# Designs tried in a protein design chat: miniprotein binders against Ferredoxin--NADP reductase. Part 18

Target 1, 346 residues: Ferredoxin--NADP reductase, of Oenococcus oeni (q04hb6)
Amino acid sequence: MDNEIFDIAIIGAGPAGLFAQFYAGLRELKTALIEATPRIGGQITALYPEKTILDVAGFLGISGRDLVNELKLQTDLVDSKTFLNSEVTNLKKIASHFEIEINHHASFLAKSVIIASGNGSFSPRKIDVPGSSEAEQSGMLTYLLPGLSEVADKDFAVVGGGNTAVDYAVELIDHDCHVSLIHRRDNFRAMESSVTKLKNSRRTNFLTPMKITGLSPKKEKLEIELQSVPDGAVKRVSVDRLIGGFGFTASSRTINQWEEFPEQFNQGFLTNEAQMTSIAGIFAIGDASIYPGKSDLIATAFGEAPTAINQAVNYFDPDRGGPQHSTSLNKKEVFKHDRIKSRYNS
Key: E = the ipSAE of ESMFold2; O = the ipSAE of OpenDDE; V2 = 0.75 times the mean of E and O plus 0.25 times the DockQ between their complexes.

## First folded at step 4 (miniprotein)

Design s20 (from a25 with I16W L38V; at its last look DockQ between E and O 0.01; V2 from the best seeds 0.00; counts 0 for: pae O 16.5 > 1.5, placed apart)
Fold by ESMFold2-Fast, scan of step 4:
Structure s20 (fold): chain B 346 residues (1-346), chain A 93 residues (1-93)
Amino acid sequence: as target 1 above (346 residues)
Amino acid sequence: SEVTITVRIEKDGKTWEYVFTVKSLEEFKLLLEFILWVIKLENPKRVEIEIRAESPELARKLAEIAKRIFEEAGFTEIEVRQEGNTVIVRAEK
């Protein structure tokens, strides 16, 4: 963007980055939120959208999906600009600004940078058998849980032997689904309590030790061909949907190729109490950051985000002053308050 | 080949702008899924998508997909305008 200079470039649209963009908007700062994947929510959206989160203050218990929804609704109280499917492939310093390169092609300038990239992006480990591409194209094979509000009494198959598959199966039975759990071994590398819950449920059918040898999408159902590992006997089952629970591969980050690469300690960017990295004007928050006594919690990242925003302002505009102590930074408070009330009273 | 897409959503005096590049039809569909999620979550009055492709034919093809998606999302007033390799779809309700 040739003529557009941002106050802050925020790298990563997980919960830390979303809250940073929101808080920056309350301070009327111009920010670019840059996300390598085509979605927001980071690890929550990628790995556990349906799990109940208990350790975010202000919520008695909230699903990952609903937490991302709430963060988006909050961020949408301010004007925003978000770059999706956009990997920061270089970061360099030019005079008083930083040049941010996206996807090896486009670049723009920002007065400061906040790294909120978490643990990187994730892609599912995929099944490769005859018919798997067609099943995925039809939507009958997926690697994430579906929206759980409409799945009661549906028949699911989950394939995998680790925590991902077992957690998917537990979530499905908790939403009144029937689950066929397929694994090539009789034992699971998952929490014993979760496996015990599945074994004690009438909604779970264990198809172990078995491997999938083929998938055939039919008009209304997916036919799964299974082969017994011990004797090679073939069995076929029909389900509404198959979910691959083989876990996820973290994509390698290109951060180490940046011309301005802040110092790392134990896989995180080392920061001081101002969330500032070893490079003046570059900050890090959330799981991307490390400092003595840090807790890797979503709640911790929410506290780090305002600190980084306010310290970035002190870096590029030291005469601007600090924020108001009150939570009200907007002169259209009546309208804002009514919007919030209408959402929570429904 | 890369396609540049800008989506602008307006609600309650606020504007949310999304910029992305896509390399395949599959990526384009994932980003439309994201936009549909925002539309469902926020129920905005206006949505505009600008598609800048390498050819007028590709821009038109992608714009027709976006138009159908916005129609399914409940937008009743949809305008499509093409200028060479750029197509703008404006949807209102």
Scores: ipSAE 0.809, ipTM 0.943, lowest interface PAE 0.6, mean pLDDT 85
Fold by ESMFold2, look of step 5:
Structure s20 (fold): chain B 346 residues (1-346), chain A 93 residues (1-93)
Amino acid sequence: as target 1 above (346 residues)
Amino acid sequence: SEVTITVRIEKDGKTWEYVFTVKSLEEFKLLLEFILWVIKLENPKRVEIEIRAESPELARKLAEIAKRIFEEAGFTEIEVRQEGNTVIVRAEK
C-alpha cells in the first residue's frame, strides 16, 4: 500500500462510492476505494437491508441489500482496489499528489480524492473474550446480519439481551435458520411480540441465563464456551456463525484533523458544479457534498459520481480528454462480459 | 460520558427499534441526521427517540435538540416525556 500511486482515492463504500469506483473503471482509471468498516454498502446493509428504495433509475423498487449487491456486481467487473477496515486518518498534499494516511500508520498516494462518506459512522459494540479477535478475523464472529438470501438451515448464535439481538434472531428464523439466543438473564429487554415469536418458533434455542467466556474457531464451525450464570457450569456449543447484538456506537470521523480539510457548510463539504471542494483536486459526492439546489437522494449521488470522476481526470491529466460515450465499449474488453450475459440470459 | 439512544420507527403497524450510544453532542447530531434520512426513506407514521443520559439536565438538553430537528422536518405532533434521566421524544405526522 505504501508508495503506491492511484489516480483517484474514493473515501466511503456506500452507494455513491461504489458507483464512482465502477464509473472510474469505465474510464480505465487506477482507483482505491477506502472503507472504514469491514463491509461495503455501509449502513444500508446493516440497518435497512430490506427497505425498498423507489428513486433508483431503472428499478421498479429495489431493496437496500439488492441495491448494494447490484453495485458490487458492477465493481466486480472492473480492476480496482478496495481497502476495508481502513479509516482515512489524514490527507496531505505532497508535490502534485495527495498522501492518504490509513489507520494512523499506513499511507499511499493518489492524484485526486473523492469524499463519498458523511461526517461519521455507526459501528457495532463488540464482545471481548478470549478468542474473540480470532473468531472475528475468521469471519465466524460478526456484529451485523449477513446477506439473507442463502442462509437457510445454517446454525447461528446471537448474543445480547436487547432489541438488536432479538431483531437479528427474528430475521434469521424468518429465513429458515436455526438460532441459539444467548443472554446472561432469562428476560429480554425487547419488543414483546418479537420475543413471543422466538418462543413460539421451533428454530429458536434459548441459552439463558448464560454468558460467553471464550470462542474457538475450528475448521468449519465456531465453538462457543458458555458459563451458566447461576452455578458457573461450563457448556460448549458449536455453530456456523455468532452474531453480536449489543447495538451501535456512534463515531465521529477525524476529517477535521486532516491537513487538507475542505470547507464545510451544514455538515457537508461545499462543492461547485464540478463536485470540487474548496481544495483543488479534492471532490465530494453524495451525502458528503452540499451546494445550492442539492437534493439528498441516491439518484442525485449517482449523477454526481461521473461528474466528479471526469473532473478529477481534467484536474490531474487534462490532456486525457473526456468520456468516449458512443465508442467506449469497443476500445477495450475491460469487463468480464460473460458475467453480464449470464445475468440477463435467464 | 456515554448516552444511550433508542430509536423506534413505526410504519404499517410494525415497529423497528435500534440502540445507539453517543459520547458527544456532535455524535448525537450525526444520529439525528441519520434519523432524518430514515424518515425520508420510510415516511413513517411515528418516530420515537428514548434518551438515557447521566443526568436529567443532559437528557432534557438532548431532547430539546431532537424536538427542534423534528419540527424542522415537518412533524406537527411532538410529545416529550421525562422520567428522571430518561426522556422520550415522540413525533407523529
Scores: ipSAE 0.011, ipTM 0.433, lowest interface PAE 9.5, mean pLDDT 81
Fold by OpenDDE base, look of step 5:
Structure s20 (fold): chain B 346 residues (1-346), chain A 93 residues (1-93)
Amino acid sequence: as target 1 above (346 residues)
Amino acid sequence: SEVTITVRIEKDGKTWEYVFTVKSLEEFKLLLEFILWVIKLENPKRVEIEIRAESPELARKLAEIAKRIFEEAGFTEIEVRQEGNTVIVRAEK
């Protein structure tokens, strides 16, 4: 009987989900990768596609974009399906399988579910000052870094005091930009090495302790009105672009509406050693997972993905046997070379 | 322009419904490839694609592409019905 159901449904096409999809394909599982957005890559694509990632094994350094591309290329080698623009609006257990509702209208069935949705939908913490909406509409205020190929010799301002702002500033100076770093305190809550790098750079101007009080988009420049925190003195600076670096807020609103809702802690699903949630047959990986001692790294997510896949198999087909090492796989059988033509023009 | 694609697959008295939003012809083609894959896996008796576009012309254009793909997939009975900006392509083996 041709199984009318997927073996595994993976929710979220971030790094964890992409690698899970690939690994599931290596195990010849009927797998659906479901992504709410029109793009794969999750937070990498959304937040830091141009950022160099240093803490992924096997790479000396790789851009977020390149990493996503490599992950996608892997998934192209296996028989798996990706559904973009597909928000999981409900998850329901039906007998021995799960019904996954998409966009309130569509549903399909899976024997197991792997939640790889990260911390939910990310929205930047916005600057709310006079002129902020206009600046955002004009593109002079953004909350993500622009394409780094276009930033050379431009004057940027970054506002914030955490890792996000500091990381943005570091990235900009590494691309020969001038950066005015705006923070309401002299002390930053960021990695000390990064802050030191900025302090040692002639391209970084610290505007501290100052707050933004207004923005005035002009024809070619953004004028930023600043107020000194201690004395209220007003300062104006002109930049090409302001980057809001207050970080992001995560919303899990859609997930909270699922009929099958696993136990959560701090916006993550509690998982055991098998990456299984409180609901048997539902797993979580990457930022969607929380367990004692977890490291919030892409590298960790890559380890969790195979674990979840293998345990999912054990859940729905305990007789299928243990995971095979990639070295034992017949590459000719597993890799469908004919499919390597990346049909996804990024 | 966003096009809403509703796919209904009928097998053994059950109907699965998939709803997709596509923003380009390329995305639409990818969706069709997916549908073909599902067809291959499930061997359904009937497949229906409902295409809702911003214009009747666009809907029809997409429907013709879908029809061709179903023909290539071996469906022998293909009906195309258009109501305004919505076209339904029904294929039966």
Scores: ipSAE 0.000, ipTM 0.144, lowest interface PAE 16.5, mean pLDDT 83
ESMFold2 (binder alone), look of step 5: mean pLDDT 84; pTM 0.829

Design s32 (from a25 with L30A L41F; at its last look DockQ between E and O 0.08; V2 from the best seeds 0.00; counts 0 for: pae O 12.5 > 1.5, placed apart)
Fold by OpenDDE base, look of step 5:
Structure s32 (fold): chain B 346 residues (1-346), chain A 93 residues (1-93)
Amino acid sequence: as target 1 above (346 residues)
Amino acid sequence: SEVTITVRIEKDGKTIEYVFTVKSLEEFKALLEFILWLIKFENPKRVEIEIRAESPELARKLAEIAKRIFEEAGFTEIEVRQEGNTVIVRAEK
């Protein structure tokens, strides 16, 4: 690999990493985006491509896929390199820069590193009841939304009480599904507007406070055995599919093998107000970062990205000066592609 | 008034230092909650909080709050040192 020293190496091509790449490009930094998977978009692409995201500034609503596409389009405007299928297997400090090992074979050199890897590998919190394994094998139990083009007029059950379950339910009803929402409590720990939407929908049946006690895959339907939490009464419902909405657990197994391993708390890298980790020159953003008062939002990650980039510059080139506002940037010089000239020259 | 909070945690022979700027008592409390979580989960041998405030009185007030947190966290050796507008609270198990 070319003896090329990057100004910044960004690990992870989720929304945080993509925006960091773009912003780094706006600052004319030689940037490498390194992604372990063959796809950009991180959790959005993997888990929620069809989900409508409402809490990203500037959008009335945008699908996960569309958001990733827009982020990618931004990155295409700047000079940067993206390396897919590139798992960071080691991070080592060498003199004044970092060596990032990829796939136990190749290495990149960078003056600074931004960890945007999210919470690591995502595994759904599984339902563990009699028949759950069989239901999962048959595809009647899933932990992700199916293709939404095929879900119309089907009966779904969603189990969970957090944002994941509520979001799944919302998405399903928006695609003309009937949803039975199962939760062990009457109260949901989710965005109030989403819960209200479900309550106002004729397509939502609340099965609360109830827990799943068993699953019985049949030829065309999944029978769900439920137990009432307060009185133990048994209820059975039949649906086309059950979606587990307990969220995901993250494992950071690969990151734990790095020679330069920043301090972690609850699978996030501890960061200060500069988004710097315990290791000078290594930053973390998005779900890869943890700090007091953090909000686990894409919108927050987008704020963290510029902070990390700007502080990275201050770290490796303190004399370069402060960031310029995008309004001060000469768009003609920063944006290489003519397609943007047409949108912004009006 | 901006208060600079430096948190130093010693674990496995490594010292980790974080610097925060707190602009309100609410922010300070949020930071302390975070530190409590950190202490609970990481079980450090030593924790130090350096508080730099605009006045010695404010620094001392905040240090007293920090001291209580360390006491609640089960630290038995807590030292408080004040130098002007700076107070260092060091706790060891």
Scores: ipSAE 0.000, ipTM 0.179, lowest interface PAE 12.5, mean pLDDT 83
Fold by ESMFold2, look of step 5:
Structure s32 (fold): chain B 346 residues (1-346), chain A 93 residues (1-93)
Amino acid sequence: as target 1 above (346 residues)
Amino acid sequence: SEVTITVRIEKDGKTIEYVFTVKSLEEFKALLEFILWLIKFENPKRVEIEIRAESPELARKLAEIAKRIFEEAGFTEIEVRQEGNTVIVRAEK
């Protein structure tokens, strides 16, 4: 990371950032894709992994998870770097470069920056009970659905009483998992049809009204200590994984503390037609950008990404020339890898 | 109530039109800041803001705010015309 000089640093690995990474690869640029969380997909992965999206061009409906997988397949065709678990904690302009500070101590340089993080920073609401940190470190407590191709017959617990928890539980039983659904009340704040589906499934075990009072990761299983809300009785359950389904909230606002912080409007960065912000060399795309007539759609972000990449090149290397049509590219000179033949769930 | 704001910018013989919807006074003030930034960046000959509300009182109130903000930004030629629920604020540099 140290002493690396990139052409473009792309902040945020949601759909807009992933497509920008791929397109920059078509331009043979050295890019860094920087994501604060441990996984790509951004808001799609966090909020809507299993919802069908109907208005992404070229797809007759695609789940959020599948969309991210297709974008990952595109990025796998080009040579670029992705930095997960990497929060951008400061952005400085140093001579002709930008210095990007990661996690308050590490840094690298880029000739230009594309901000592709969505509307604010969102993260799952976390459980905080004795043993929860250890359970999360072990991988037995998570807040996102796992990949669903290899989960049949595993025992899951899901905790929460809203749409997130109920949606997780429905998806898990649809993939032949056993699910214990834990909530402090008998009533759920979720779509009634989904709750009814869970109540009618022999794969669902309702642990309500109960609250989690402790977690103990063991060698193969996670032990969950539960307390009955009405009478305080203690019960213990052993599962393969616990998924927290408490929904999402805004978390980190460190972006406001950057030394180079572009002008904003309604929590988005103001951009011109080049997707350039108020700071030369810093661009914004997707839900991070705002301009008159903007539609906050994934399709719009996909159009913004090539514009921002090409205008970033004009900013730091104007003699490089404009983009070539993709059908004119010599694939041997652009792509670093053979095209992946297999398709996720194809 | 919901208010429709149409911004018309005239530059180099062309007119560009933008349409916004605001639901609060805070959103309206934020929109005016964006419009002022756009005006400074584009340096147009003429700017019009058309405010269309469900109440002539609300349209007039918003127009008064817009006029004051343009005056503070240094505009000297500001015209305001109201026709029912619609107010047009026109500013020239």
Scores: ipSAE 0.000, ipTM 0.211, lowest interface PAE 12.4, mean pLDDT 80
Fold by ESMFold2-Fast, scan of step 4:
Structure s32 (fold): chain B 346 residues (1-346), chain A 93 residues (1-93)
Amino acid sequence: as target 1 above (346 residues)
Amino acid sequence: SEVTITVRIEKDGKTIEYVFTVKSLEEFKALLEFILWLIKFENPKRVEIEIRAESPELARKLAEIAKRIFEEAGFTEIEVRQEGNTVIVRAEK
């Protein structure tokens, strides 16, 4: 056990956790950021580092990788301690502190906890038809977007009816690809503006309502066998790659084995307006949290992080006072950072 | 066998610290990839790696790997200090 006592243990190094670590540092709080994987960035790094994100305030458009890198640069402005390949396997309350267990070993104490773990690790939902295993092994069937720098003028098929498939199709046409969008129904459960964009694009071919019944890797192309629903008519199309956009299945987290396990609703931790869970001193933010009116957006998590940090301080040190406005803080130390220094010293 | 590796970087008066726990070859590979990414991303003038292993021999072997990584990354001043099961490697360029 580390004899170091932290003000806040932040669980999960996705965008929410990274921003929480940064903001806590601006308040000169001692935090531990704890991540189960050997990387920072959470779902973004794991699933779509190349995807262009349009709904983060302050950026006209930014790749997932670049967003994580920008968040890392912000945390570099403050003292930080991050535990990687480190699963929180138990939370236990000891007097006025929480004992944080990492990888089945008691590790340290924290005065408060912020859960920012998202929905856990993710695995793609896979297609299971004749030829699918061979297509996947050949690289012609994937479940993530390829690197987008070399896909212009390629023919892709995307199969799925939700936001995952529609978002993949949008990214591909924005990078000059031709996309055949395959779905079992003639409607999509995805952002309406994205679906409209695909319908209005010359680069999109809708193969709906159709289901995939077979895959055959040929020398240079993947042949996809489709069956019309309900009439059963068979059609074949040839593409460079098929991308399965059925979404992802979150693995069950060990959180339900914690001694201090906060109340959940629909796999998220219930919080009040202070981001506080059912257990005093434990907070939740980002996709790990749920409350009436919640939007599951990165931008929402960025607002939740400062709230949780400030309310954690109110919990363990109520006499410390309220948060200072960030622009009124002395930024002399911030301007010593190499990247900011370069911007201001030419 | 469990190994704890701590990487410390000082930057503009701030301390950036990463703690990594490794139990398998797969995890060790991921740690090496992370350290190589971190060195490239931060481009630090000084890096300290602290290795805590089950035996002095294992700690020394892992420190030799860290030393080679720093040499390949262009660090010219590398100091290694060992006390029992703990080895600290400090690198400067």
Scores: ipSAE 0.788, ipTM 0.930, lowest interface PAE 0.7, mean pLDDT 84
ESMFold2 (binder alone), look of step 5: mean pLDDT 81; pTM 0.791

